# Designs tried in a protein design chat: VHH binders against Protein FAM237B (FAM237B). Part 2

Target 1, 88 residues: Protein FAM237B (FAM237B), of Homo sapiens (Human) (a0a1b0gvd1)
Amino acid sequence: DFEFQKGVLASISPGITKDIDLQCWKACSLTLIDLKELKIEHNVDAFWNFMLFLQKSQRPGHYNVFLNIAQDFWDMYVDCLLSRSHGM

## First folded at step 13 (VHH; from t1 with S56T)

Design t3
Fold by ESMFold2, fold request of step 19:
Structure t3 (fold): chain B 88 residues (1-88), chain A 121 residues (1-121)
Amino acid sequence: as target 1 above (88 residues)
Amino acid sequence: QWQLVESGGGLVQAGGSLRLSCTASGFTFSSYRMGWYRQTAGNEREWVAFIYTGGTTTYADSVKGRFTISRDNAKNTVYLQMNSLKPEDTAVYYCAAKTYVLGSVTSYDYWGQGTPVTVSS
């Protein structure tokens, strides 16, 4: 399921590497479900299926919501990476 | 040239409130995650709060329930409402714009010069 999840972001950032930290990826996905109060099941696959839905939706504004959540996810994810690597 | 200018700091008694403001220029404010950090002499800066571009907020455990971060993209301004202040909240508070390039750990970090807050017993 992780390769699927990376694929969702690859459409807007094809430079995503194979060295992604799975713990931070999972934690940030679940955290965003809670913080944005998304009406989806509380699991990582549900989050990324929702992201794919927004990305491919024909409804106005859904792609912008996708981009905003993707940026929020990435910012949160990188902070997680740096705190594990540098004790920040 | 980018700029972040904080205001609203000062001296306040424990239990009191302050509202900090930070006005941005020289970059696309609405595209950046905004945040507040604080620092006491001889210590590293401590993260306090973030507000993400979509309005999601996150807080350090030490301030959760007492501080509220908000933003007004039309005014290029981020705020920190600080309630129920404690002496341990005494610090210089820094506004920050901090965003990573998607797919990268490359960051664009902008920092203000800081506004001092002193909370007396």
Scores: ipSAE 0.590, ipTM 0.800, lowest interface PAE 0.9, mean pLDDT 88
Fold by ESMFold2, look of step 13:
Structure t3 (fold): chain B 88 residues (1-88), chain A 121 residues (1-121)
Amino acid sequence: as target 1 above (88 residues)
Amino acid sequence: QWQLVESGGGLVQAGGSLRLSCTASGFTFSSYRMGWYRQTAGNEREWVAFIYTGGTTTYADSVKGRFTISRDNAKNTVYLQMNSLKPEDTAVYYCAAKTYVLGSVTSYDYWGQGTPVTVSS
């Protein structure tokens, strides 16, 4: 569910709009599973379930991991957005 | 107050190797994606490699398998190991710290002064 996926990041940023590029979102989610060698199913929902788990975990180190992955995702996602916009 | 200082550039024969370093100060180094770009005269800067805050690395197709980016957050330093160099790799290499504000396209970009690399045939 895409709405819960956006909700994970919205909790730490000033309200993400509904105009997110789904192709870049999906591609970057799957790419991070591969590049970080995450031990989860290779699908977008699995990535965001893992992110939610880290965010809600009571283990303090998990929140720092969440923030690092979230920042990596966002950097990658915005690069994707801008490269598609520039190509138009 | 921020600073990025590159070193390690120079002249090398084709097939040779160089190691570039970039040391940062004046910002929280561990919170930034670090990267290397390169530029030849009359052209736009070309992305070469990124290393993300958690250690994930990405590379331009033209350098995959030959270049390796790494970082040492304790030393505020990012490295580019360049192997199997080709004359086409001749450029000024720039260190960059680049991040986007979560939830927006607002960016923070810091750039080094560049270190020249010349690969002779």
Scores: ipSAE 0.555, ipTM 0.776, lowest interface PAE 0.9, mean pLDDT 88
Fold by ESMFold2, look of step 14:
Structure t3 (fold): chain B 88 residues (1-88), chain A 121 residues (1-121)
Amino acid sequence: as target 1 above (88 residues)
Amino acid sequence: QWQLVESGGGLVQAGGSLRLSCTASGFTFSSYRMGWYRQTAGNEREWVAFIYTGGTTTYADSVKGRFTISRDNAKNTVYLQMNSLKPEDTAVYYCAAKTYVLGSVTSYDYWGQGTPVTVSS
């Protein structure tokens, strides 16, 4: 569910729910599963369930891992947006 | 003030190797995704590779399997190992530090001055 996925990030980035490019969102989610070799199902909902788990975990270090992956995701996502907008 | 300084470029025969280095100062190196771009005259800069803050790497299709990006946060340095070089890899190579504010398209971009690489047959 896309609303759930946006919700995971929205608590640390107010305003993220605006105009989102769904194609870039899905592509970057799946790509990050591969690049980080995450041991989860290869689908977008699985990625964001894993992110929610890290975000809500009370184990030390999980929140920092969540923040690092969120930043990597966002960097990839915005690059995707800009490449599609400029046709490069 | 911030600075990115590339080194290691030069002339090499096709099939050869070079290792580029880029040393950073004036910003928190470990907080930035680092990357390499390249440019030939009359063209826009072309993305080559990124290494993210957690060590994840990404590559342009044209260099996958031949180039390896790595970073050493203790030395504020990012590297590009270039193997199996081809004449089409000839370009000026630029180091970049690039990040976006989470939830925004606002960016922080730092660029080096470039190091030339020439690959001859």
Scores: ipSAE 0.550, ipTM 0.801, lowest interface PAE 0.9, mean pLDDT 88
Fold by OpenDDE, look of step 14:
Order: C-alpha cells, then structure tokens, then sequence
Structure t3 (fold): chain B 88 residues (1-88), chain A 121 residues (1-121)
C-alpha cells in the first residue's frame, strides 16, 4: 500500500503526497534494509512498518533514527529519480 | 562562498593505507550527502563511497571491505580510510557534496579540486 507508505513520510514532508516513482521507491526501501542492516523482513512493507514503528515509538532515540532513515531514503530516492531522468 | 578541500593523498606501496580528508566551508555541511569519487587520466570519474545525511554508507564494489567513509559534522569534514591499497586504486580522488530537501527534487552539488593517490607495485 503505497498510500500508507507515503503517509509515513507525509507527516514530516507534505511534498511526499505527489506521485511517486514506484520502481525507485521500492528499490530504495529495500536497499536501506541492507545498508543499515535492519533486522526486518526484506520487503517494502516491512520497511515502512518499521519506519512507522520508529515514528510512533516512545522510546528515546527512536524518532531520531526515524528522521535519519527518512532523510537517507529521500536522498536515495531523488538520486534514483534523477538518474532515471538522465537515462541511467 | 562554498569550498571543499581534500588532503591526505600521496604515494604508498601496495597493501598500504591512506586516510583522505575533505573539509567543507560555506554551506550547511550536515545537510549534505558527502562522497568520494576518483578519476584517472582519460577515464570517466567514478564514485567510490557515499555517506548520507542520516549516516548511511555505501561503497563501490571495487572498494568494499577495504575503504571506510565517515563524517564529523562538528568539523565539517568527511574522511576516506583506504586500507589494503592496490595499484588500480591509483587516481585523483575528489570530494563531493550533494543536498536534498525532504519533499523536493532540487539538488545542489559541490566538488573539491582533488587529491592524488598513487599506489606502487
């Protein structure tokens, strides 16, 4: 559910409500699971459920982790968009 | 204005180590993805390693397990620890900064002038 996934980021960035590139969105979600060695299932839904968990967690530090991953995701996502626009 | 200054390059024997540094000024360092690229004469510049604003790191396959990228936001500095160097690592190494804003596709790029690394056999 991409609308749910967009909703997770939309809470901190309303610009996310725009149409997304599904290929880049999926690829970056999965890539971050690996690069950050997240202990979750290797699928897009698991990643965004994990993101929601961090966002709503009352445990100290979890929200900062959420913000860091969210920023990294966006950086990677935009990189992907720009690369595709250049035929790369 | 903005500036990126690399340092730490030089001559080293195969199997040796170097640590490159890149110090930034004139922009909000912590908001930028920092990275290292390298280029040899007559060839395209290739990416080596990135460290994103949230701390995620990624490496080109050719340097995985040998190179480590890190950043110190308090010093506006990004580092590249290069271990187990090979002759094929010989190149001019460039520091680069790129920023993205959440919800925006606008990006800005800054480049250093490069520092040469020579690995002898």
Amino acid sequence: as target 1 above (88 residues)
Amino acid sequence: QWQLVESGGGLVQAGGSLRLSCTASGFTFSSYRMGWYRQTAGNEREWVAFIYTGGTTTYADSVKGRFTISRDNAKNTVYLQMNSLKPEDTAVYYCAAKTYVLGSVTSYDYWGQGTPVTVSS
Scores: ipSAE 0.701, ipTM 0.863, lowest interface PAE 0.7, mean pLDDT 93
Fold by ESMFold2, fold request of step 19:
Structure t3 (fold): chain B 88 residues (1-88), chain A 121 residues (1-121)
Amino acid sequence: as target 1 above (88 residues)
Amino acid sequence: QWQLVESGGGLVQAGGSLRLSCTASGFTFSSYRMGWYRQTAGNEREWVAFIYTGGTTTYADSVKGRFTISRDNAKNTVYLQMNSLKPEDTAVYYCAAKTYVLGSVTSYDYWGQGTPVTVSS
């Protein structure tokens, strides 16, 4: 569920807009599963369930891992957005 | 004032290797995604590689398997190990610190002045 997925990031960045590019969002989510070798199902909902788990975890360090992955995701996502709009 | 200083460029024979370094100052290095770009005359800068704050690396298809990006946060330095060099790798290589504000397309971009690399046949 895409609204659920956006909600995970909205808690740390309330300015996330409704202009999310779904193709870039899905591609970057799946790519991070691969690049970070996450041991989860290879689908977008699984990625964001894992992110929510880290965000809500009370274990020391999990929130920092959440923030690091969120920043990596966002950097990758915005690059994807800009490449699509600057098609030339 | 922030600064990115590249070094390690030069002339090398095809098939050879070169290691580029970029030392940063004036910003929190560990908080930035670092990258390398390259540019040939008459063309736009081309992305080569990123290393993300969490250590994830990504590469342009043209350099995968030949180039390795790495970082040392204690030394505020990012590296590009370039192996199996080809004449088509000839370019000016630029170090960049590039990240976006979460939830925004607003970026923090810092660029070096470039280090030239020439690969001769």
Scores: ipSAE 0.609, ipTM 0.814, lowest interface PAE 0.8, mean pLDDT 88
Fold by OpenDDE, fold request of step 19:
Structure t3 (fold): chain B 88 residues (1-88), chain A 121 residues (1-121)
Amino acid sequence: as target 1 above (88 residues)
Amino acid sequence: QWQLVESGGGLVQAGGSLRLSCTASGFTFSSYRMGWYRQTAGNEREWVAFIYTGGTTTYADSVKGRFTISRDNAKNTVYLQMNSLKPEDTAVYYCAAKTYVLGSVTSYDYWGQGTPVTVSS
């Protein structure tokens, strides 16, 4: 559910309501699973369920982890868009 | 007033190690993706390693397992630990800082002047 995923990140970045490039969105989600060696299923839904878990967790440090991953996701997503725009 | 200053380059034998440093000033270091690029004469500049603002790291395939990027936000410094160096790693290494605007497809880049690394056979 792409709209669900947008909702998770929109709580931190309201600007995400704009048109989203689905290819970059999926690629960045999966790439972050690999780069951070997350112990979750290797699919986009699992990534964003994990993000939601961290966001709502009451455990100390989990929210900061959420913020860091969310920031990195946005950075990577913008990089993806810029790369595609330049033909890279 | 922003500035990026690289250091740690030099001559090293194949199989050796070097540690590059890049110290930033004039901007909020912790809000930037930091990275290293390298370039040889007559060739395009290529990315080597990134460490994103949230701490995630990524590496070019040619340096995976040999190079490690890290950052110390308290010191406004990003590092590149280079192990098992090869002659093909010879290049000028550039430090780069990139910031992103949330909700916008906008980014800004700052570059250092570079530090040369020479790996001899």
Scores: ipSAE 0.806, ipTM 0.905, lowest interface PAE 0.5, mean pLDDT 92
Fold by OpenDDE, look of step 13:
Structure t3 (fold): chain B 88 residues (1-88), chain A 121 residues (1-121)
Amino acid sequence: as target 1 above (88 residues)
Amino acid sequence: QWQLVESGGGLVQAGGSLRLSCTASGFTFSSYRMGWYRQTAGNEREWVAFIYTGGTTTYADSVKGRFTISRDNAKNTVYLQMNSLKPEDTAVYYCAAKTYVLGSVTSYDYWGQGTPVTVSS
């Protein structure tokens, strides 16, 4: 559910654009699974379920991990949008 | 009045190691993706490695397993540890900074003046 995924990220970015580029969104989600070697299923839903888990976890440090991944996701997502805009 | 200053370049034999540093000033370092690019005369600048604001790293295929990018936010410095260097790694290496605004598609780019790396056979 894309709206669910946006909701998870909205906690740190309330002004997230309504018109999300689905292709960049999916690609960045999967790329982060690989780059961070996350021990989850390799699909977009698993990534955002993991993000939700970290966000709601009461374990020390999990929220910071959530913030770092969320920040990296946004960086990569914007990079993807910019690259597509430039025909790259 | 931002500035990026690279250092650590020089001459090294094939198989050797080199560590580049890039120190930033004039902006909020921790809010920027930091990265290294390289360029040879007559060719386009190519990306080598990025370290995102949250710490995730990514590398060009040509340097994976040999190069390591890291950052020290307290020192406003990004590093590139280059191991198992090859002659084809010879280039001018440039430090770059890019910032992203959460919730908007906005970025700002800053570049250093570059540091030369020469790998001899």
Scores: ipSAE 0.763, ipTM 0.882, lowest interface PAE 0.6, mean pLDDT 92
Fold by OpenDDE, fold request of step 19:
Structure t3 (fold): chain B 88 residues (1-88), chain A 121 residues (1-121)
Amino acid sequence: as target 1 above (88 residues)
Amino acid sequence: QWQLVESGGGLVQAGGSLRLSCTASGFTFSSYRMGWYRQTAGNEREWVAFIYTGGTTTYADSVKGRFTISRDNAKNTVYLQMNSLKPEDTAVYYCAAKTYVLGSVTSYDYWGQGTPVTVSS
């Protein structure tokens, strides 16, 4: 459920209220699993469950990891949107 | 007045190594995705490596396992360690900075002047 996923990011960026491009959203989620070699199932739900876990974790460092991944996700997501708009 | 200044390019033999540096000024370095592109005469620039603001790295297939991108936010510098260089890596290498606005489909790009890398056989 991408609404749930948006909720996770909304804690970092309230501007996430825009319509989501599901293709870019899914692609970036999976790409981050690979690039960061996350030890989770290779699916979008697993990624965002992991993000939620980090966000709510009380373990030192987890929140910073969450912030970094969230930032990278947004960067990649915007790149995806821009590249598609340019026909690339 | 933003600026990106590349350094470290030069002539190297095949199999050799180079380390490129790019130092930024005039903008909030830590808020930018940093990357390296390369271009040969008559061709379009191709991306080589990115390091996102949160530290995730990605590489073009042609350089995976040989090149490493890293950043030092305290020094406003991004690096490209190039190992096992090949003649095909010969190009002008450009440093690029790109920032994104959270919650908005907005980005801003800055480019360096480039540093030449020549790999001889």
Scores: ipSAE 0.802, ipTM 0.901, lowest interface PAE 0.5, mean pLDDT 92

